# Designs tried in a protein design chat: VHH binders against q9xw16. Part 3

Target 1, 132 residues: q9xw16
Amino acid sequence: MSGWNAYIDTMTAAAPSIKRCAIVGAADGSVWARTEADNVFKASEEELKTFVALFNDVTQVPAKGADIEGVHYVVPRTEESLIFGKKENTGFFAVKTKSAVLIAVYEGPNEVAAQVRKAVESMQTYLNNAGY

## First folded at step 21 (VHH)

Design n3
Fold by ESMFold2, last read:
Structure n3 (fold): chain B 132 residues (1-132), chain A 123 residues (1-123)
Amino acid sequence: as target 1 above (132 residues)
Amino acid sequence: QVQLQESGGGLVQPGGSLRLSCAASGFTFSDYYMYWVRQAPEKGLEWVSTISSSGSTIYYKDSVKGRFTVSRDNAKNTLYLQMNSLKPEDAAQYYCATDTPEGEPDLYRVDYRGQGTQVTVSS
């Protein structure tokens, strides 16, 4: 399919263990696309605004962790454009592009987490190269 | 085979200090992020601190910042946690952890991080 929804489909196809994901505007957290139907990405507009602001200084995130979809995650470390979220056998990855933040929520062991990270970082690279 | 062995725990009074050690073997210690995590009785694991492979990047959970200092000695394959101004809420079994080869923080795989070391804080 076309539009931003196609990128959601590409990420979930690359890592089927992604339970929910979204593409949101980096400046304001506005939803450009998200998983729907049985796996609705359910973060509120205000939660997303707070969430994308974490990328203003990722080095401050580990001290308090991060919330998405009303769930609190520990953040054991970050990289310049990447936030690792962990909660037991679930987690999230969030990456920032020039214009957007890609968020993927998953469940599974570390091998699953590695697959999800690869999928979101590949899309990050693609969108950055496309100017987004 | 990855081996992590914690030591240095003990009984201290509130306000006291302990220095934990984590001896590592079976992998190239200097290439990996290291973590301290802890578990109080009947509670889940709590992340405490992170140190990068070179030691140049360090993170702390907010509640321990300013009281705990993580460090590493890559020549000795050893991770340390200096704990000062200990409080009753710091009492827990402490474990070290590392990344998977793929670079994923592996905070919850208890079998490779050894048995941990007990920190007890009481009057």
Scores: ipSAE 0.687, ipTM 0.847, lowest interface PAE 1.2, mean pLDDT 90
Fold by OpenDDE, last read:
Structure n3 (fold): chain B 132 residues (1-132), chain A 123 residues (1-123)
Amino acid sequence: as target 1 above (132 residues)
Amino acid sequence: QVQLQESGGGLVQPGGSLRLSCAASGFTFSDYYMYWVRQAPEKGLEWVSTISSSGSTIYYKDSVKGRFTVSRDNAKNTLYLQMNSLKPEDAAQYYCATDTPEGEPDLYRVDYRGQGTQVTVSS
Protein backbone atom coordinates (compact mmCIF):
# COMPACT_ATOMS: atom_id res chain seq x y z
CA MET B 1 0.00 0.00 0.00
CA SER B 2 2.59 2.52 -1.13
CA GLY B 3 -0.14 5.07 -1.74
CA TRP B 4 -0.71 5.35 2.00
CA ASN B 5 2.75 6.85 2.41
CA ALA B 6 1.45 9.98 0.75
CA TYR B 7 -1.02 10.43 3.61
CA ILE B 8 1.82 10.09 6.11
CA ASP B 9 3.63 12.86 4.25
CA THR B 10 0.50 15.00 4.26
CA MET B 11 0.06 14.74 8.03
CA THR B 12 3.72 15.36 8.83
CA ALA B 13 3.82 18.33 6.50
CA ALA B 14 0.69 19.78 8.10
CA ALA B 15 2.09 19.37 11.62
CA PRO B 16 5.87 19.64 11.92
CA SER B 17 5.68 18.67 15.59
CA ILE B 18 4.70 15.16 14.59
CA LYS B 19 7.78 13.06 15.24
CA ARG B 20 6.37 9.74 14.16
CA CYS B 21 3.06 8.58 12.77
CA ALA B 22 1.37 5.56 11.26
CA ILE B 23 -1.73 4.43 9.45
CA VAL B 24 -2.87 1.01 10.60
CA GLY B 25 -5.81 -1.30 10.03
CA ALA B 26 -8.61 -0.70 12.49
CA ALA B 27 -9.44 -4.40 12.64
CA ASP B 28 -6.02 -5.87 13.34
CA GLY B 29 -3.46 -3.09 13.76
CA SER B 30 -1.58 -4.04 10.60
CA VAL B 31 0.71 -1.28 9.41
CA TRP B 32 -0.36 0.28 6.12
CA ALA B 33 2.15 3.13 6.28
CA ARG B 34 4.47 4.78 8.76
CA THR B 35 7.20 7.35 9.11
CA GLU B 36 10.63 5.96 8.22
CA ALA B 37 14.34 6.85 8.32
CA ASP B 38 15.20 9.03 11.33
CA ASN B 39 11.59 9.04 12.51
CA VAL B 40 10.69 5.37 12.30
CA PHE B 41 7.41 4.53 13.97
CA LYS B 42 8.45 1.60 16.14
CA ALA B 43 5.27 0.12 17.56
CA SER B 44 5.09 -3.65 17.17
CA GLU B 45 2.25 -5.45 15.45
CA GLU B 46 1.18 -6.94 18.77
CA GLU B 47 1.14 -3.56 20.43
CA LEU B 48 -0.84 -2.04 17.59
CA LYS B 49 -3.35 -4.86 17.68
CA THR B 50 -3.94 -4.07 21.33
CA PHE B 51 -4.05 -0.35 20.65
CA VAL B 52 -6.66 -0.40 17.90
CA ALA B 53 -8.84 -2.63 20.08
CA LEU B 54 -9.09 0.28 22.52
CA PHE B 55 -11.56 1.86 20.13
CA ASN B 56 -14.02 -0.94 20.85
CA ASP B 57 -14.77 0.85 24.12
CA VAL B 58 -13.03 4.17 24.51
CA THR B 59 -14.70 4.78 27.88
CA GLN B 60 -12.37 2.23 29.46
CA VAL B 61 -9.15 3.70 28.11
CA PRO B 62 -8.55 6.52 30.64
CA ALA B 63 -8.40 4.12 33.58
CA LYS B 64 -5.58 2.14 31.97
CA GLY B 65 -3.85 4.60 29.69
CA ALA B 66 -2.35 3.56 26.38
CA ASP B 67 0.99 2.23 25.20
CA ILE B 68 2.67 3.21 21.96
CA GLU B 69 6.21 2.22 21.00
CA GLY B 70 6.74 0.86 24.50
CA VAL B 71 5.87 4.20 26.07
CA HIS B 72 2.97 4.54 28.47
CA TYR B 73 0.75 7.58 28.06
CA VAL B 74 -1.88 9.03 30.34
CA VAL B 75 -5.27 9.29 28.67
CA PRO B 76 -7.26 11.77 30.74
CA ARG B 77 -10.37 11.50 28.55
CA THR B 78 -11.55 10.17 25.21
CA GLU B 79 -14.03 10.86 22.45
CA GLU B 80 -15.95 8.37 20.33
CA SER B 81 -13.35 8.12 17.57
CA LEU B 82 -10.46 9.86 19.27
CA ILE B 83 -7.89 8.71 21.79
CA PHE B 84 -5.18 11.09 22.90
CA GLY B 85 -2.45 10.74 25.46
CA LYS B 86 0.16 12.76 27.28
CA LYS B 87 3.56 12.04 28.76
CA GLU B 88 5.55 15.02 29.96
CA ASN B 89 6.41 17.05 26.86
CA THR B 90 5.18 14.35 24.49
CA GLY B 91 1.82 13.01 23.45
CA PHE B 92 -0.18 11.31 20.76
CA PHE B 93 -3.41 11.63 18.86
CA ALA B 94 -5.15 8.59 17.44
CA VAL B 95 -8.29 8.81 15.34
CA LYS B 96 -10.41 6.05 13.88
CA THR B 97 -11.79 6.03 10.36
CA LYS B 98 -14.10 3.49 8.76
CA SER B 99 -11.26 1.04 8.27
CA ALA B 100 -8.10 2.60 9.73
CA VAL B 101 -6.54 4.15 12.79
CA LEU B 102 -4.25 7.14 12.36
CA ILE B 103 -1.63 7.59 15.07
CA ALA B 104 0.58 10.65 15.47
CA VAL B 105 3.21 11.00 18.18
CA TYR B 106 4.46 14.51 18.88
CA GLU B 107 6.94 16.37 21.05
CA GLY B 108 6.66 19.87 22.39
CA PRO B 109 4.56 22.11 24.57
CA ASN B 110 0.79 21.75 24.79
CA GLU B 111 0.32 24.46 22.19
CA VAL B 112 1.68 22.27 19.41
CA ALA B 113 -0.91 19.59 20.13
CA ALA B 114 -3.61 21.66 18.44
CA GLN B 115 -1.86 21.52 15.10
CA VAL B 116 -1.25 17.79 15.44
CA ARG B 117 -4.90 17.11 16.25
CA LYS B 118 -6.01 19.20 13.31
CA ALA B 119 -3.72 17.29 10.97
CA VAL B 120 -4.95 13.85 11.99
CA GLU B 121 -8.61 14.87 12.14
CA SER B 122 -8.37 16.43 8.70
CA MET B 123 -6.95 13.20 7.37
CA GLN B 124 -9.67 11.30 9.23
CA THR B 125 -12.35 13.32 7.48
CA TYR B 126 -10.69 12.90 4.10
CA LEU B 127 -10.34 9.14 4.43
CA ASN B 128 -13.88 8.72 5.74
CA ASN B 129 -15.24 10.62 2.76
CA ALA B 130 -13.14 8.44 0.48
CA GLY B 131 -14.65 5.32 2.03
CA TYR B 132 -11.66 4.29 4.11
CA GLN A 1 -6.55 34.66 34.74
CA VAL A 2 -7.32 31.12 35.78
CA GLN A 3 -6.94 30.61 39.51
CA LEU A 4 -7.25 27.34 41.36
CA GLN A 5 -6.86 26.77 45.09
CA GLU A 6 -6.80 23.32 46.64
CA SER A 7 -7.60 22.52 50.26
CA GLY A 8 -8.56 19.64 52.53
CA GLY A 9 -5.29 17.77 52.70
CA GLY A 10 -3.87 16.40 55.93
CA LEU A 11 -2.48 13.44 57.80
CA VAL A 12 -4.56 10.27 58.05
CA GLN A 13 -3.97 6.65 58.92
CA PRO A 14 -4.25 3.92 56.32
CA GLY A 15 -7.92 3.24 55.66
CA GLY A 16 -8.83 6.81 56.55
CA SER A 17 -10.66 9.39 54.49
CA LEU A 18 -10.12 12.93 53.25
CA ARG A 19 -12.16 15.29 51.15
CA LEU A 20 -10.28 17.70 48.93
CA SER A 21 -11.73 20.89 47.51
CA CYS A 22 -10.63 23.10 44.66
CA ALA A 23 -11.92 26.65 44.42
CA ALA A 24 -11.89 27.97 40.87
CA SER A 25 -12.02 31.50 39.51
CA GLY A 26 -11.03 33.53 36.48
CA PHE A 27 -12.86 31.38 33.94
CA THR A 28 -16.30 29.92 33.27
CA PHE A 29 -15.88 26.90 35.50
CA SER A 30 -19.07 25.20 34.34
CA ASP A 31 -17.86 25.00 30.74
CA TYR A 32 -14.67 23.02 31.27
CA TYR A 33 -13.37 19.62 32.16
CA MET A 34 -11.59 19.50 35.50
CA TYR A 35 -8.85 17.16 36.64
CA TRP A 36 -7.13 15.92 39.74
CA VAL A 37 -3.45 15.07 39.59
CA ARG A 38 -0.91 14.22 42.25
CA GLN A 39 2.83 14.11 42.77
CA ALA A 40 4.64 12.12 45.41
CA PRO A 41 8.23 12.83 46.41
CA GLU A 42 10.72 11.61 43.83
CA LYS A 43 7.90 10.58 41.52
CA GLY A 44 6.46 12.18 38.43
CA LEU A 45 3.12 13.87 38.09
CA GLU A 46 0.32 11.31 38.11
CA TRP A 47 -3.19 11.72 36.72
CA VAL A 48 -5.95 10.75 39.14
CA SER A 49 -9.38 11.72 37.84
CA THR A 50 -11.34 13.62 35.21
CA ILE A 51 -14.83 15.11 35.32
CA SER A 52 -16.69 16.76 32.45
CA SER A 53 -18.28 20.19 32.64
CA SER A 54 -21.69 18.82 33.62
CA GLY A 55 -20.31 15.95 35.64
CA SER A 56 -21.92 13.42 33.32
CA THR A 57 -18.59 11.93 32.26
CA ILE A 58 -16.09 10.78 34.86
CA TYR A 59 -12.81 8.88 34.65
CA TYR A 60 -10.52 7.49 37.33
CA LYS A 61 -7.05 6.10 37.46
CA ASP A 62 -7.41 2.37 37.85
CA SER A 63 -5.69 2.29 41.24
CA VAL A 64 -8.19 4.71 42.81
CA LYS A 65 -11.39 3.27 41.36
CA GLY A 66 -13.90 2.38 44.04
CA ARG A 67 -12.08 4.49 46.62
CA PHE A 68 -12.06 8.01 45.18
CA THR A 69 -15.06 10.02 44.02
CA VAL A 70 -14.78 13.18 41.98
CA SER A 71 -17.61 15.69 41.90
CA ARG A 72 -18.26 19.33 41.22
CA ASP A 73 -20.59 22.13 42.21
CA ASN A 74 -20.79 24.52 39.32
CA ALA A 75 -22.85 26.99 41.31
CA LYS A 76 -19.98 27.27 43.77
CA ASN A 77 -17.17 26.97 41.22
CA THR A 78 -15.77 24.12 43.28
CA LEU A 79 -14.25 20.74 42.44
CA TYR A 80 -14.15 17.94 45.01
CA LEU A 81 -12.30 14.69 45.55
CA GLN A 82 -13.61 12.34 48.20
CA MET A 83 -10.84 9.92 49.09
CA ASN A 84 -11.78 6.83 51.07
CA SER A 85 -9.77 3.79 52.10
CA LEU A 86 -6.57 5.74 51.72
CA LYS A 87 -3.32 3.85 51.24
CA PRO A 88 0.28 4.88 51.85
CA GLU A 89 0.84 5.00 48.09
CA ASP A 90 -1.84 7.71 47.86
CA ALA A 91 0.36 10.13 49.78
CA ALA A 92 1.22 13.06 47.54
CA GLN A 93 0.69 16.69 46.80
CA TYR A 94 -2.71 16.88 45.12
CA TYR A 95 -3.51 19.46 42.46
CA CYS A 96 -6.61 20.40 40.57
CA ALA A 97 -6.29 21.44 36.95
CA THR A 98 -8.52 22.67 34.17
CA ASP A 99 -8.76 21.88 30.47
CA THR A 100 -8.63 25.09 28.48
CA PRO A 101 -9.38 23.96 24.94
CA GLU A 102 -7.93 25.78 21.97
CA GLY A 103 -10.95 26.14 19.73
CA GLU A 104 -13.59 23.57 18.82
CA PRO A 105 -13.64 20.68 19.23
CA ASP A 106 -12.13 20.65 22.69
CA LEU A 107 -8.39 20.04 22.78
CA TYR A 108 -6.89 18.46 25.83
CA ARG A 109 -4.66 20.95 27.60
CA VAL A 110 -3.92 21.09 31.29
CA ASP A 111 -2.15 24.43 31.55
CA TYR A 112 -3.51 25.70 34.83
CA ARG A 113 -3.36 24.19 38.29
CA GLY A 114 -3.23 25.36 41.88
CA GLN A 115 -0.58 25.31 44.57
CA GLY A 116 -1.72 21.90 45.75
CA THR A 117 -2.68 20.37 49.07
CA GLN A 118 -0.60 17.76 50.89
CA VAL A 119 -2.02 14.34 51.65
CA THR A 120 -0.05 12.14 54.04
CA VAL A 121 -1.00 8.57 54.86
CA SER A 122 0.87 7.01 57.76
CA SER A 123 0.24 4.83 60.79
Scores: ipSAE 0.778, ipTM 0.887, lowest interface PAE 0.5, mean pLDDT 94
Fold by ESMFold2, fold request of step 23:
Structure n3 (fold): chain B 132 residues (1-132), chain A 123 residues (1-123)
Amino acid sequence: as target 1 above (132 residues)
Amino acid sequence: QVQLQESGGGLVQPGGSLRLSCAASGFTFSDYYMYWVRQAPEKGLEWVSTISSSGSTIYYKDSVKGRFTVSRDNAKNTLYLQMNSLKPEDAAQYYCATDTPEGEPDLYRVDYRGQGTQVTVSS
């Protein structure tokens, strides 16, 4: 659990509205770290494999949206290494690094969502610079 | 002050066509993504389509793809939705929406959208 869990803690501390998050392998969705205990990130291995494959062509994602933790989100648009979903007052941000996908599920109004995105994209940059 | 005003709705027969417009003011329209969303009576808002600031990137909800065409005229600050092959399930109040100032899609915040325009599909 060592090492990778510190990045989970960094993101949740930077953006307290993050309810759950995970770092998963970009190739297969394997869990490198995730929030645990009362806010465990509970996506199945099969769901995560399907989810990370969305990054193979992000332009295809908005037509059908995305599922994570059994919840369906509208994806109104994507960016090169970013998928984000909206469902009422909740959402997610997912970013791809060279080796990983970072997923953060949050709750709060749109004004707070920008802070969550900044926290996730800062970690994306850090991991990319570290070779991940 | 962001202002969005939808128009062009009406009553149409199944299989018919309708063209919606959204006039925008109070912000630099050409810098922002625009969205169409809709709401049927007693239902939540449903995302329909997205168009990038330049118009070069366009997304549709799967159920309207091939029937609806979104476009924009940045010189006129106007967003359009051409709706063909209309079905009863397309009947709704249609709204346009844009991003927050922070750049996040604002599909559900009623303060940033207009009054909408009603599309009714009936025989």
Scores: ipSAE 0.619, ipTM 0.817, lowest interface PAE 1.3, mean pLDDT 89
Fold by OpenDDE, last read:
Structure n3 (fold): chain B 132 residues (1-132), chain A 123 residues (1-123)
Amino acid sequence: as target 1 above (132 residues)
Amino acid sequence: QVQLQESGGGLVQPGGSLRLSCAASGFTFSDYYMYWVRQAPEKGLEWVSTISSSGSTIYYKDSVKGRFTVSRDNAKNTLYLQMNSLKPEDAAQYYCATDTPEGEPDLYRVDYRGQGTQVTVSS
């Protein structure tokens, strides 16, 4: 297990509602780590390349939404380093670090989203402080 | 308790205009993003527009760009949606919604919305 896999475990432990998550390169969408086995994060390389590019101009994302794992999500708003989406009883949080994008897909009512966001943003802060 | 009350809906012909209002109370309106969403019969909830607390940041669904204008008056605790060049596809129950703080961070919560106002577009 790579060091990045440990960060996947940390996020999923902190937020049990996370069904799938990944850490990818901010520049090209290359997968550094992801959930596997029964919870495989299934986004393709092409999709991830497109997704991480959204952070180049987050202001354009709400109008069009975002696609992850072939699923289209509504994106009501964005922040400079934060993109989140919603689809019925599912959603995602994606945050950008210095060199990576963290993506967490979750299922459940809106109440569980707070824990997911906290887990992802906590990891974002940690990685930024570590230089990643 | 968060309270939102929409008004201004009605029946218009295609190409017509409506102006929706949303009266907010029970929270510090000026501190929060506000949203318009809509739901047509037998369709899911659809996001329409977002406006930041100050109004400086605005987003629209592509299909309503150039036709709809969101605005807010923080002194009146009121959100607006000017809808021009209405199409049959715009017919729906329209709701205003806000982010809800459950501690930190703030979350997008569409369940914190009013009873809605009906918009019908028909010739």
Scores: ipSAE 0.741, ipTM 0.869, lowest interface PAE 0.6, mean pLDDT 94
Fold by OpenDDE, look of step 21:
Structure n3 (fold): chain B 132 residues (1-132), chain A 123 residues (1-123)
Amino acid sequence: as target 1 above (132 residues)
Amino acid sequence: QVQLQESGGGLVQPGGSLRLSCAASGFTFSDYYMYWVRQAPEKGLEWVSTISSSGSTIYYKDSVKGRFTVSRDNAKNTLYLQMNSLKPEDAAQYYCATDTPEGEPDLYRVDYRGQGTQVTVSS
């Protein structure tokens, strides 16, 4: 396991509702770590390249939504370095660090969303402080 | 508890206009993002527009840009959607929504949106 896999484990442990999770390069969407096995993060390289590019101008994302793993999510709004989406009982949080994008896809009642957000934002802060 | 009540829907011809309103209560309206969503028969819920608490940040679905205008009156706890140049594909039940206590909107959550108002576009 790479060091990045430990961060995946940290986020998924902090928010059990996270079904799939990935850490990818902010520049090109390359996968640094991801959930695997029964919870394999399935986004393609091309899709991730497109996804991370959304952070170039987050103000344009709501109009178009975001696609992860072939699923189209509504993005009601964005924040600086934060994109989140909704689709029925599922959603995602994506946060940008200095060099990475953390993506967490979750499923469950909306009450779990706060925990997912905290998990990815906590990791965001940690990685930023570490220079990543 | 959060209460939202939409109004202003109706039947219009293509190219016509409607102005929807959403009366909000049970929360500090001026502190929250507000949203419009819609659902047509046999279709899933669609996001339409977002407006920040102050109105300084606004987003639109691409298909409604230039035709729809979202606004709010925080003194009246009311959200608005001016719909011009209406098209048949705009026909739907329109709902307003707000952020949940979890800090983000759940557009699919019925307890944080109103009963909706019907918009029909037909010649």
Scores: ipSAE 0.821, ipTM 0.905, lowest interface PAE 0.5, mean pLDDT 95
Fold by ESMFold2, fold request of step 23:
Structure n3 (fold): chain B 132 residues (1-132), chain A 123 residues (1-123)
Amino acid sequence: as target 1 above (132 residues)
Amino acid sequence: QVQLQESGGGLVQPGGSLRLSCAASGFTFSDYYMYWVRQAPEKGLEWVSTISSSGSTIYYKDSVKGRFTVSRDNAKNTLYLQMNSLKPEDAAQYYCATDTPEGEPDLYRVDYRGQGTQVTVSS
């Protein structure tokens, strides 16, 4: 499939524990693609604009954590282009590419978190190599 | 098998100080990020601070920044939390935590978490 939705499908197939995910513009949080139907990714435009701005300095994120879909997550640490979100048995991974932020929300133990991270980082690498 | 044992808690008045310790065994302590978390009645587990394997990167929850200092001694396999200017809101059971072997922060896993150490702040 030629649209951005194909990348959503690739990530969710690689890590079935992803409950919701999205690809959004790094500059403004505009939604390029997202999970729909049963598992609609429902973050507001205002929330996404605030969220993607966290990548301007990831070292500042742990102090206050991060919000997505109206849920507050602890961020115990970050990497240059990766934010870990944790809330009890749920979490998110967000990675930044040249043009986009990939967000995946999951539920499950640490074993599923590792799968989700791998899926999101693989897509990050692919999009960066493609110039996005 | 990862084992973590917390100590150093106690009863202090507001404004007091305590130094917590976390003795670690069953893994190569110097290879892993370490975390302090706490649990108060009526609240879930709350992340407090993070320290990288070398100690060069440190994060604090905003409400403890400037009052708490995390440190580690990799030769002694021990993590520390110096808590100054303690407030009633800091009263909790404190636990240390680490990453999974895959490198994922494992703040909520009970099976290797020690008994914790109680910090009580009252007059």
Scores: ipSAE 0.604, ipTM 0.814, lowest interface PAE 1.5, mean pLDDT 89
Fold by OpenDDE, last read:
Structure n3 (fold): chain B 132 residues (1-132), chain A 123 residues (1-123)
Amino acid sequence: as target 1 above (132 residues)
Amino acid sequence: QVQLQESGGGLVQPGGSLRLSCAASGFTFSDYYMYWVRQAPEKGLEWVSTISSSGSTIYYKDSVKGRFTVSRDNAKNTLYLQMNSLKPEDAAQYYCATDTPEGEPDLYRVDYRGQGTQVTVSS
């Protein structure tokens, strides 16, 4: 297990509603860590490269939505370092750090989504402070 | 509790126009993002537009850009959707929605959207 896998474990422990998550390079979408086994994060690096590029101009994302793991999500709004998507009772939170993008896919209502957001934003803060 | 009431729907011909309204109450309207969503009979709920609390940030679904205009009057607690150049594929039940207490919208959460107003586009 890489050092980045520990951060995956931290996020999933903090938010049990996370089904899959990954830490990828903000520049190229390369996978640094991801959930494995029964909850393997399945996005291709090509897809991730496209995804992380969304952060270059988040204002354009709502118009088209975002795709993760071949699933299309509505993105009703964005923040500078945050893209979140909705699809029925599922969604994702993606936050950008200095050098990484953290992506968490979850299942459940907004009550559990709030916990997911908190988990990824906490990790975002931690990594930013650590220089990542 | 949050209450949203849509109005302004109707039957129009292709190329026609409608102006939808959403009357909001039960929350501080001016503090929240507002959203328009729609659902056609055989389709899932889809997002149409977003407007920030002040109206300074606006987003549109690509397919409605240039045709639809979202606006709000915070003094009247009202959200609007001006729909021009309507197409048959715009026909749907239109709903307004707001952010949940968690800070994001749950477009599929019934208690944070209205009962909707029907838009029909037919020649």
Scores: ipSAE 0.756, ipTM 0.878, lowest interface PAE 0.6, mean pLDDT 94

